VHH binders against Protein leg1b (leg1b). Designs and how they scored, part 37

Target 1, 342 residues: Protein leg1b (leg1b), of Danio rerio (Zebrafish) (Brachydanio rerio) (q4qrf7)
Amino acid sequence: AVVTENGLPIQWRKAPSDLSHLPISNTGVQVNPWVYSQRMTMLKMVINATNAYMSSMGPGEQENPLWSLPLQLGWKLKSGRLADPTPDSSSTCGSEASDPVCISPLSFFGCVNYYLSVLPFLAAVETGVVSSGGHQMLIQVPAEVAQDYCSSYSDCSTKHPNTMAKWHLFFQSLRQVSQSKESDFNKKDSILGLMWAAEEESIQTASGACTERQKLYSSPEVSFQQSSVNLGAFISAAHYHASIERSGKFMSHLPSRVLQEADSPPNIADLSTEENHALYMLSWMNSINQLLGGSLVDLWRKAMCSAQAREKGQAFLDDLILDPKFPGSSLWSIICVMSTSC
Short names: E, the ipSAE of ESMFold2; O, the ipSAE of OpenDDE; V2, 0.75 times the mean of E and O plus 0.25 times the DockQ between their complexes.

## First folded at step 21 (VHH; framework vhh_7b2m_4)

Design aa6 (from z04 with I28T H104Y Q105E; at its last read DockQ between E and O 0.92; V2 from the best seeds 0.00; counts 0 for: pae E 4.6 > 2)
Fold by OpenDDE, fold request of step 24:
Structure aa6 (fold): chain B 342 residues (1-342), chain A 119 residues (1-119)
Amino acid sequence: as target 1 above (342 residues)
Amino acid sequence: EVQLVESGGGLVQAGGSLRLSCAASGFTFSYYWVGWYRQAPGKQRVVVAEIRTGGSTTYSNSVKGRFTISRDNAKNTVYLQMNSLKPEDTAVYYCAKSSYPSWYEFDYWGQGTQVTVSS
């Protein structure tokens, strides 16, 4: 899949750097996250505001682990996963051709991304990491599916207290951790731990809120959606350093289009070997985890028992997903071996 | 106990070929990266080739196109096919394993096998 343009997320440069152009009501700034550029702007603001705290990640802004979020959004756009999946839909929403580019409220991944964009943004504003300019941020929600979303920090905190609390903690802790006397290695791990705790919870929250949308997709796509959620647990546990480069490479192996009923990894003809492998491995991971009643993820979490273990775990995940020759049948056994080291 | 035992080294003329083998034991071979290193007289040990858990390979620039690393998990053996050998390839060749499954850092080497390429 295409996940970058000129080394940046899809349409990153087209998105404003701030929300100053948006209407201000008596109650606050009106943000419409269903406009692609506005959602991207929220993410952009979060990344830009957090760069100063991410020196432990490595040199340069490209090492900010939050880059995975806009990259994911871009991948979703490019792969058609922000579009209305309803059969015979005449809507161009979710297409790059739409003007302005919008996100369909019926898109599953658009829904999931909402919880990975709006919630962290609101938390960042609330904690003062992102400047509000003295205004409350109000989030517009589609009328037909308003029950699936929240409209402000307070509303989101009420509806999803655990998720918002984790984001709040992440942003609140950034300055403290970055200024601590800990080694860069430890700072990095700590920051990533806080970030992924929030992301993981967001994915779980989204999984519940977005479930009805899965009825609109093919069985293979639904399987992929579920596999993606499952992957989130593995990635989170490993405190994956999602730099722009590492994330971009990882996501480039994700499917470049929405899967159809006839699609069966790893033998999808118009997808690359890499894409087919990634899809197959994700499916395999999810299947095994389901078969084992969640024990695979639990075992993985056990194996991710230290910063050092997590670093190695990240490399393992890269090999697992990115190497077309990775022996998927050995996944369980390898993880078992890893877990014994903890 | 982890063991790596190299074989197949010897004297060969420039342009010739050798095939090195390394028999591994004491760990789950198929879960680890394995590789070949070499150390020439008076020089540091350097990586020659690596093969990952899934079979993906990497080579040093000096041996690309001439050397091929492969593994047989059923035999717990890694191989290095060396073609078009040059005098500069003269070194002790060491088999190595990664310190962790699917990890890039190596922590154990065999005793090595001498490869000598004459002009």
Scores: ipSAE 0.515, ipTM 0.799, lowest interface PAE 1.1, mean pLDDT 94
Fold by ESMFold2, last read:
Structure aa6 (fold): chain B 342 residues (1-342), chain A 119 residues (1-119)
Amino acid sequence: as target 1 above (342 residues)
Amino acid sequence: EVQLVESGGGLVQAGGSLRLSCAASGFTFSYYWVGWYRQAPGKQRVVVAEIRTGGSTTYSNSVKGRFTISRDNAKNTVYLQMNSLKPEDTAVYYCAKSSYPSWYEFDYWGQGTQVTVSS
């Protein structure tokens, strides 16, 4: 899949750097996260506000680990995963050609991304990491789906207390961890740990809240959606450092289109070898974990026993997903060997 | 208990070919990256080629297009096919294994096999 434009997320440059262009009233700023550029702006504001605390990640702002969020939003747009999935829909949402580009409230991945963009944005504003300019943020939610989406920090904290608490903790801890006396290696691992705890909680929350949307997709696409949720457990346990370059390379192996009923990985003719491999391996990881009652994830977590082990785990995930010849049948046995090394 | 035993070195004329073999034992060979390093007299040991768990390969710029690394997991053996040899390829060649499954840092080398390319 194509996932970047000149090294940046899809349509990154079209998104304003803040929300100052939106109408401001006595009641607050009206933010519409169903307009692609406004959701991208929320993510841009979070990245820009956190760059000051990310020196332990390496030189340059491209090392900020939150880059995975706007990159995945761009991949979802490019792969057709922000479109209305209903048969015969007249909606133009999820089309790069539409003006403005909109996100369908019925999209599964649009729903999941809401929990990975709006919720962290609200937490970043509440903790003061992102400045609101003294205005309330009024998040618009279409009436027909209002039950699925919380729209304020207070509303989200009531409906999803664990998720909001983890995002709040991540943002409120950034300055303290970045200024601590720890080595950069340990600071990096700590910041990544807090970030992934919040992201994984959002993914788990979203998988429940967005479930009804899965009924609108083909069986192979639902399987991919479930495998993607399972992958989150592996990525989070390894404290994956999702720089622009690493995220871009990883996501370039994800499917470039929505899967259809006839698709059967690893043999999908119009997808690349790399896309077929990644799709197959994600499915294999999910299937093995289910067969073993969750034990694959448990062993992986055991293997991720230290900052050093987590760095090795990140490299293993790259090998597993990005090497088209990786032997899926050996996955369980290899992870067992890795876990005994702790 | 880890053991890497290189063979196939020797004297060869410039422009010639040579195939190195490395027999591995004492670890689950198929789980690890394996590779070839070389050390010219008075110089540091440097990477020549690496082959990953799945079979993907990387080469140093000085050997790309001339050398081919391969592995046979059933025989616990890694090979280096060296073609179009040059005098600057003269070195002791070491077989190596990664320190951890699917990992880019290497922690063990064999005794090495001498390759000498004469003009």
Scores: ipSAE 0.310, ipTM 0.721, lowest interface PAE 4.6, mean pLDDT 91
ESMFold2, look of step 21: ipSAE 0.198; ipTM 0.675
ESMFold2 (binder alone), look of step 21: mean pLDDT 89; pTM 0.895
OpenDDE, look of step 21: ipSAE 0.019; ipTM 0.352
ESMFold2, fold request of step 24: ipSAE 0.018, 0.012, 0.000; ipTM 0.583, 0.544, 0.116
ESMFold2 (binder alone), fold request of step 24: mean pLDDT 89, 89, 89; pTM 0.896, 0.896, 0.893
OpenDDE, fold request of step 24: ipSAE 0.303, 0.124; ipTM 0.702, 0.609
ESMFold2, last read: ipSAE 0.012, 0.000; ipTM 0.567, 0.108
ESMFold2 (binder alone), last read: mean pLDDT 89, 89, 89; pTM 0.896, 0.893, 0.896
OpenDDE, last read: ipSAE 0.460, 0.507, 0.396; ipTM 0.775, 0.797, 0.746

## First folded at step 22 (VHH; framework vhh_7b2m_4)

Design ab1 (from aa6 with E105Q; at its last look DockQ between E and O 0.02; V2 from the best seeds 0.00; counts 0 for: pae E 20.2 > 2, placed apart)
Fold by ESMFold2, look of step 22:
Structure ab1 (fold): chain B 342 residues (1-342), chain A 119 residues (1-119)
Amino acid sequence: as target 1 above (342 residues)
Amino acid sequence: EVQLVESGGGLVQAGGSLRLSCAASGFTFSYYWVGWYRQAPGKQRVVVAEIRTGGSTTYSNSVKGRFTISRDNAKNTVYLQMNSLKPEDTAVYYCAKSSYPSWYQFDYWGQGTQVTVSS
């Protein structure tokens, strides 16, 4: 898939860097996360505000591990995954050519991304990492889907307490971890651990909240959606360092279009070798984990027992997903050996 | 107004070939996925082939290797080259346009062109 424009997320430069352009009333700032640029602005504000605490990741702001979030939003736009999936819809949402570009409330990945954009933004504002300018954030949610989306820090904390607590802890902890006497290696691992705990909780929460939207997609697309949720457990356990470069490479192997009923990885003729491989490995990992009642993920988590083991896990995931020659048959044996080293 | 005008249908003997054309107007052709669907007597309309904005294609299993879809963005035209035709290919063939730019659902069809394959 195409996932960057000039080394940045799709339409990154069109998104303002703050909320000053939005309507302000006596009750707060009106934010519409169903406009693509406004959702991207939320992510931009979070990245900009956290850069000061990310020196342990390496030199430069491109090393901020939160870059995966706007990159995946861009991939979702480019691959048609923000559009309305219903057959009868006249909606232009999810079209890069629309002005403004909108996100369909019925999109599965648009729903999942809400939990990875709006919820962390609300937590970042609540903890003071992102400045609100003294205003409440009035998050717009269409009435037709209001039961699926929380719209304030308080509302989200009531509906999804574990998720909001993990995002709150991540943002609350950044200054203290960055200022600690630990080595950069240990600071990096700690920050990544807190971040991925929050992202994984969002993904798990979203997989339940967004489930009804899966009924609108082909069977192969639903399988990919489920496999993507499963992959999150592996990435989070490894404390994957999702710099802009690494996230960009990883996401470039994700499918460039919504899958159709006839598609069968790894033999989808109009997708690249890399896209077919990634789809096949994701499907294989999900299927084996389900067959084993969750034990594949459990073994992987046990194998990710130290910062050193997690670095090896990251390299393994890169090989597994990104190298079309990598034999999937080695996965079980390698995970078993890694888990016994702890 | 959106228009899709099919041409090139007719009667052909089994093993023969036909080339269907679809002239499109009333929208920015290069932004949309386009394709061919067919409807046999008494059956529902089903996909035959689709071509995306970047030129990638998909085919139903029943036509793979025999049919080729192509598009010419300069002429706002989509084609279906149909080779090694079989009697079961007999149907009304519809040119189709996706609902939105780069979108997998199709919501607009032309009037159709009849293809009849005699044994």
Scores: ipSAE 0.000, ipTM 0.120, lowest interface PAE 20.2, mean pLDDT 86
Fold by OpenDDE, look of step 22:
Structure ab1 (fold): chain B 342 residues (1-342), chain A 119 residues (1-119)
Amino acid sequence: as target 1 above (342 residues)
Amino acid sequence: EVQLVESGGGLVQAGGSLRLSCAASGFTFSYYWVGWYRQAPGKQRVVVAEIRTGGSTTYSNSVKGRFTISRDNAKNTVYLQMNSLKPEDTAVYYCAKSSYPSWYQFDYWGQGTQVTVSS
């Protein structure tokens, strides 16, 4: 899949860097996260505001681990996964050609991404990492599905206290960790741990809220959706350093279109070898984990017992997903060996 | 209070033209998508045309090439130029606004204006 435009997330440059263009009322700034550019703006603001605390990740702003979020959003747009999945839909929402580009409320990945964009943004504002200019942030919600979303930091905290608490902790800890006397290696691992804890919880929250939308997709696409959620657990446990380059490379192996009923990895004709391999591996991992009652991911978590182990785990995940020659059958054995070292 | 007031409807012969206007008030007009719907007798209300905040337009297949939607943000008005009218275009035409700023779903309509095209 194409996941970057000129080395940046899809339509990154079209998104404003702040919310000054949005209407301000006496009650606050109204943000519509179902407008693609506004959702991207929220993510952009978070990345820009956190760059100063990410020196332990490496040199340059490109090393900010939050880059995976806007890249994911861009991939979703580019691959058609923000569109209305209903058959014969006349809606152009979710199309790159739409003006402004919007996100369908019926989109599964659009729904999941909501929890990975709005919640961290609100937490960043609440903790003062992102400047609000003294204004409260009000999030617009679709009337028909209002129950699935929250409209403010307080509302989100009420509906999803654990998820918001983890984001709050992440943003609150950035300054402290960055200014600590710890090694860059330890700082990096700590920041990534906090970030992924929040992301993983967000994905779990989203899975519950967005499940009904899966009924609108083909069986292969639903399988991929579930496999993606499962992958999140492995990535999170490994504290994956999701720089713009690493994330982009990883996501480039994701399918470039919505899967149809006739699609069967690894033999989808119009997808690349890399895409087919990634799909197959994701499906395999998820199937095995389910078959084993979750013991695969548990064993993986156990194997990710130290920063050094997690670094190896990251490399392993890269090989597993990105190398079409990687034998997936070795996953169990490798994880078993890794777990014994903890 | 949101208000949408349609005007410009009437009786016209087949092949003729009409221009509908909708005066909007009670909301920040420039932030919303606006459009036209129509409802023929015994049929469901269907979208005719929409114009988004950025000025992009969409049309139903039945009116493509014949109708043109436009907006004047300074006047809080949306227009529908209807050319080459056909008897099947006979309907009550409704002005509509989106539910939220830059939102794709319409949920508010005016009272409508009757358009009748005679054969």
Scores: ipSAE 0.000, ipTM 0.214, lowest interface PAE 14.8, mean pLDDT 91
ESMFold2 (binder alone), look of step 22: mean pLDDT 88; pTM 0.888

Design ab2 (from aa6 with E105Q Y108H; at its last look DockQ between E and O 0.01; V2 from the best seeds 0.00; counts 0 for: pae E 24.6 > 2, placed apart)
Fold by ESMFold2, look of step 22:
Structure ab2 (fold): chain B 342 residues (1-342), chain A 119 residues (1-119)
Amino acid sequence: as target 1 above (342 residues)
Amino acid sequence: EVQLVESGGGLVQAGGSLRLSCAASGFTFSYYWVGWYRQAPGKQRVVVAEIRTGGSTTYSNSVKGRFTISRDNAKNTVYLQMNSLKPEDTAVYYCAKSSYPSWYQFDHWGQGTQVTVSS
């Protein structure tokens, strides 16, 4: 899949760097996360505000691990995953050619991304990492889907307390961890641990809140949606360092279009070898984990017991997903051996 | 480490011109609002001019029409062109960056450069 434009997320440069262009009333700034550029702006503001705390990730701001969020939003746009899945919909949402580019509230991945963009943005504003300028953030949500999308820090904290607490803790802790006397290796692992704990909670919460949208998709696409949620648990446990380069490479192997009823990985003719492999491995990991009642992910979490183990886990995930020649039969035995070494 | 290094200050005759430069490092310059503040003897530090990431500018009323702020994102540098200088412009001039990307609050200043306008 195509996931970057000139080394940056899809339509990154079209998104303003702040909210100064938006209507300001006596009650606050009106933000519409169903406009693609405004959702991208929220992510841009979070990345820009956190760069000062990310020196342990390596040189340069491309190493900020939050780059995975705008990159995945761009992939969702490019692959048609922000469109209205309703049969014969007249909506143009999710099309790069639409003006403005909008995100359908009925899109599964648009729904999941809300939990990975709006919720962290609200937490970043509440903690002061992103400055509000003294204005309340008024998040617009269509009334017919309002039960699925909390719209303020207090509303989100009431509806999703664990998720908001983890995002709040991540943003609240950044300065302290970055300024600590720990080695860069340990600072990096700690920051990534806090970030992934928040992202994993968002993904788990979103999988429940967004689940009704799955009825609108083909069976292979629903299977991919479920496999993506499961993958999040493995990435989170390994404290995966998601730079622009690493996230871009990872996501370039994700499917370039919405899957159809006839699609059967790894044998989808109009998808690349890399896309077919990634789909197959994701599906396999999810299926084995379900068959074992969750024990595959539990063993992986046990194996991710130290910063050194997590670093090896990141390399393993790269091999598993990105190398089409990876022998899938070794996955179970390697995870079992790794989990017993802790 | 955030660094803001001013240069270009000095002594100038009333009615003259001066161009201040500020070299920035330790942050992604293009993401931040930057500006110039000044502090006259016995006075508090006050805004002179600000420039946003999109290039829009604001000026205090006392300098509007005489001063021009600009930025060069490729060189991580902000400039203040000061024309028609008056003795009232005598102050230490500080380069400043916003607290957050694209934000109105400023929290970092350089060490300053002295501008003295003689009668």
Scores: ipSAE 0.000, ipTM 0.092, lowest interface PAE 24.6, mean pLDDT 85
Fold by OpenDDE, look of step 22:
Structure ab2 (fold): chain B 342 residues (1-342), chain A 119 residues (1-119)
Amino acid sequence: as target 1 above (342 residues)
Amino acid sequence: EVQLVESGGGLVQAGGSLRLSCAASGFTFSYYWVGWYRQAPGKQRVVVAEIRTGGSTTYSNSVKGRFTISRDNAKNTVYLQMNSLKPEDTAVYYCAKSSYPSWYQFDHWGQGTQVTVSS
């Protein structure tokens, strides 16, 4: 899949760097996250505001682990996964050709991404990491599905207290961790741990809110959606360093289009070998984990018992997903061996 | 107007079989998910089976391996083949369709058809 434009997220440069162009009222700034550029702007603001605390990740702003979020959003746009999935839909929403580019409220991945964009943005503003200029941030919600979303930090905290608490903790801790006397290795691991805890919880929250939307998609696409959620648990446990380069490489192996009923990985003709492999491995991992009643991910979590172990885990995940020659059948054995080393 | 009309219910002995039919009208049948629900006396209505536009199917755990949902788009009809029936399958069975593009949940249930399985 295409996941970058000139080394940046899709339409990154088209998105404003701040929300100053939006109307300001006495009640605050109203942001519409269903406009693609505005959602990207929120993510851009978060990344820009956190760069100063990410020196332990490596040299340069490209090492900020939050880059996976806008890259993911861009991939969703390019692959058609922000569009209305209904067969009889005449809407062009979610298409790159739409003006302005919007996100369909019926999109599953658009729904999931909401919880990975709006919630961290609101938390960043609340903690003062992102400057709001003294204005309250208000989030527009689609009328027909208003129950699935929250409209402010307070509303989000009420509806999703655990998720917002984890984001709050992440942003609140950035300054403290970055200024600590710990090694860069430890700082990096700590920051990533906090970030992924929040992301994982966001995905879980989203799964509850967005599940009904899966009924609008093909069986293979739904399988992929579920497999993606499952993968999130493995990535999170390993404290994956989601730099722009690593994330981009990883996401480039994701399918470049919405899957149809006739699609059967790893033998989808118009997808690349890499895409087919990734799809197959994701499906296999999810199937095994389900078959084992969640024991696979639990064992993986156990294996991710130290920063050093997690580093190895990251490399393992890269090999698993990115190497078409990787024998997936060895996954269980490898994880078992890793878990015994803790 | 959307209409769903169930048929094929009745009394059957345990181990027997029934085939339910649901005739749909008033909407583009092939664009929608369709499914079967059932409601036993004193219990909540629960999903039994659903079939997607592309033909993929899902079943509740209680009926897996015994029930088969299918659809004929040319006839605007959805079927539920019920084999190896058990007394616990006794319920009113309802046909439903998905409610997109504005919503995702099943809606527009028919009047239902009674299925009674005797011991």
Scores: ipSAE 0.005, ipTM 0.237, lowest interface PAE 12.7, mean pLDDT 91
ESMFold2 (binder alone), look of step 22: mean pLDDT 88; pTM 0.890

Design ab3 (from aa6 with T58Y E105Q Y108H; at its last look DockQ between E and O 0.03; V2 from the best seeds 0.00; counts 0 for: pae E 20.1 > 2, placed apart)
Fold by OpenDDE, look of step 22:
Structure ab3 (fold): chain B 342 residues (1-342), chain A 119 residues (1-119)
Amino acid sequence: as target 1 above (342 residues)
Amino acid sequence: EVQLVESGGGLVQAGGSLRLSCAASGFTFSYYWVGWYRQAPGKQRVVVAEIRTGGSTYYSNSVKGRFTISRDNAKNTVYLQMNSLKPEDTAVYYCAKSSYPSWYQFDHWGQGTQVTVSS
């Protein structure tokens, strides 16, 4: 899949760097996250505001682990996963050709991404990491699906207290961790741990809220959606360093289009070998985990018992997903061996 | 209160032209998509054309190349220029706005204006 444009997320440059162009009411700034550019702007603001605390990740702003979020959003747009999935939809919403580009509320991945965009943004503003200019941030919610979303930090905290608490903790801790006397290695691991805890919880929250939307997709696409959620658990446990480069490479192996009923990985003709392999491996992991009643991810979590172990885990995940020659049959054995080392 | 008031409908011969106007009030016009729907007797209401906040347009296949939608934000008005009209274009035409700013779902239709194209 195409996941970058000139080395940046899709339409990154088209998105404003701040929200100053949006209407300000007496009650606050009205943000519409269903406009693609506005959602991207929120993510952009978060990344820009956190760069100063990410020196332990490596040199340069490109090492900020939050880059995975806008890259994911871009991938969703490019692959057609922000569009209305209903048959015979006449809407161009979710297309790059739309003006402005919008996100369909019936999109599963659009729904999931909401929780990975709006919630961290609101938490960043609340903690003072992102400057709001003294204005309250109000999130516009479509009336038809108002029950699935929240409209402010307060509302989000009420509806999703655990998720918001984890984001709050992440942003609140950035300054403290970055200024600590710990090694860069430890700082990096700590920051990533906090970030992924929040992301994982967001994905779980989203899974509950967005589940009904899965009914609108093909069986293979639904399987992929579920496999993606499952992968999130492995990635999170390993404290994956989701730099722009690593994330981009990883996501480039994701399917470049919405899967149809006739699609069967690893033998989808119009997808690349890499895409087919990634799909197959994701499906395999998810299937095994389900068959084992969740024991696979539990063993994986156990294996991720130290920063050093997590580093190895990251490398393992890269090999698993990115190497078409990786033998999927070795997954269980490798994880078992890793778990015994802790 | 949101108001949409259509005008410009009437009787026209096949091959003729009409220009519909819709005057909008009660909301921030420039923030919303606006469009035209039509409903023929015994048929469902269907989208004809829409114009988005950025100025991009959408047309149904049946009217592409013949109809042009435009908007004047200063006047809170949306227009539908209909050329090369056909008998099958006979319908009540409704003006609509999006249900939310920069949203693709439409609501708040006006009372409609009758367009009749004779053979």
Scores: ipSAE 0.027, ipTM 0.292, lowest interface PAE 5.8, mean pLDDT 92
Fold by ESMFold2, look of step 22:
Structure ab3 (fold): chain B 342 residues (1-342), chain A 119 residues (1-119)
Amino acid sequence: as target 1 above (342 residues)
Amino acid sequence: EVQLVESGGGLVQAGGSLRLSCAASGFTFSYYWVGWYRQAPGKQRVVVAEIRTGGSTYYSNSVKGRFTISRDNAKNTVYLQMNSLKPEDTAVYYCAKSSYPSWYQFDHWGQGTQVTVSS
């Protein structure tokens, strides 16, 4: 599936570079994260503000590891995963063709993405990494779902203190880590470690907060949703460097549509060989981890004990998940990587 | 090319039954929400029934208990069994598919089939 437009996230160019066009009230700037372009703008502002601290990732702004976030949002739009799954809904949200493109608060992946876009944006503003122009950012949330979506930095810190603390620490630490005397290899690993600690906490928080939405989807789609959460644990432990190129390739292997009851990886006829392989491997990793009571993830984390081990782990994940010819269902292949010294 | 071809419409006496069929082609039928909409003369097209990818159904209040939507994924066909028909059910009935897989918005309709219920 094609998940970029000219090497950039879907509708990236349509998203403004800031939120200055939005209404300012006596309480602050009113931001509607259920408008796709406004959610994309939050991510654009975070990427633009952090580029100055990312030289250890390699040359150019394309190496910023936060690119995975707007690329996954674009993939969610293209694959129909921002739509309202409710059977009786008259909502038109989540279609790429609608104007304005909007995101349903009842979408599972729209909910998970909220925790990976709005929460980091609020932390970036609070730490001063992103300028608010002196205004409080007030996030619009429908009253009926307010318990699922915190709407300000203070609200999010009260409801999800560990998640907000990790995002705050990441943004607060960027300048100091980037200016340290360490090698670029070690700076890169440190910045990625801080970022993934925050992203993984968001994913774990979102998997709990968004779980009720899973009841509205087919069994294969729920299995994929759960497998995606489990994948986050592997990627975070490896400090995966999600440049724009790497993220785009990864997203292109994810399923291009919402899964249905008849779908059985690796044999889904309208999905590519690559999409079927990635689905099968994600399902296998999640199933084995559950059968082992979480110990597959625990072994992986233990194996990811040094910057060198984490770099090899990233390459292993690329081969395992993205190469259909890689012998990926072997428990021994995973254990072989996990045998690195720690 | 996406095609939705309705059949089974006609003239029916009040209290009678009709079974509408819609043959679908040009897309992977089982991955999409499909349904039936209707348009009475001088009125807007409105939903009658929808069937989701997971098999769940929706019916408008005006037809609930009288109409049954079903799908046969092996034949790429969606059906509407209409029982206890009333003159107010007179309309052109359109088969519809969602814009994207498992999507609540519909952007493709067939040409429609006329259902007329006489008193």
Scores: ipSAE 0.000, ipTM 0.126, lowest interface PAE 20.1, mean pLDDT 86
ESMFold2 (binder alone), look of step 22: mean pLDDT 88; pTM 0.886

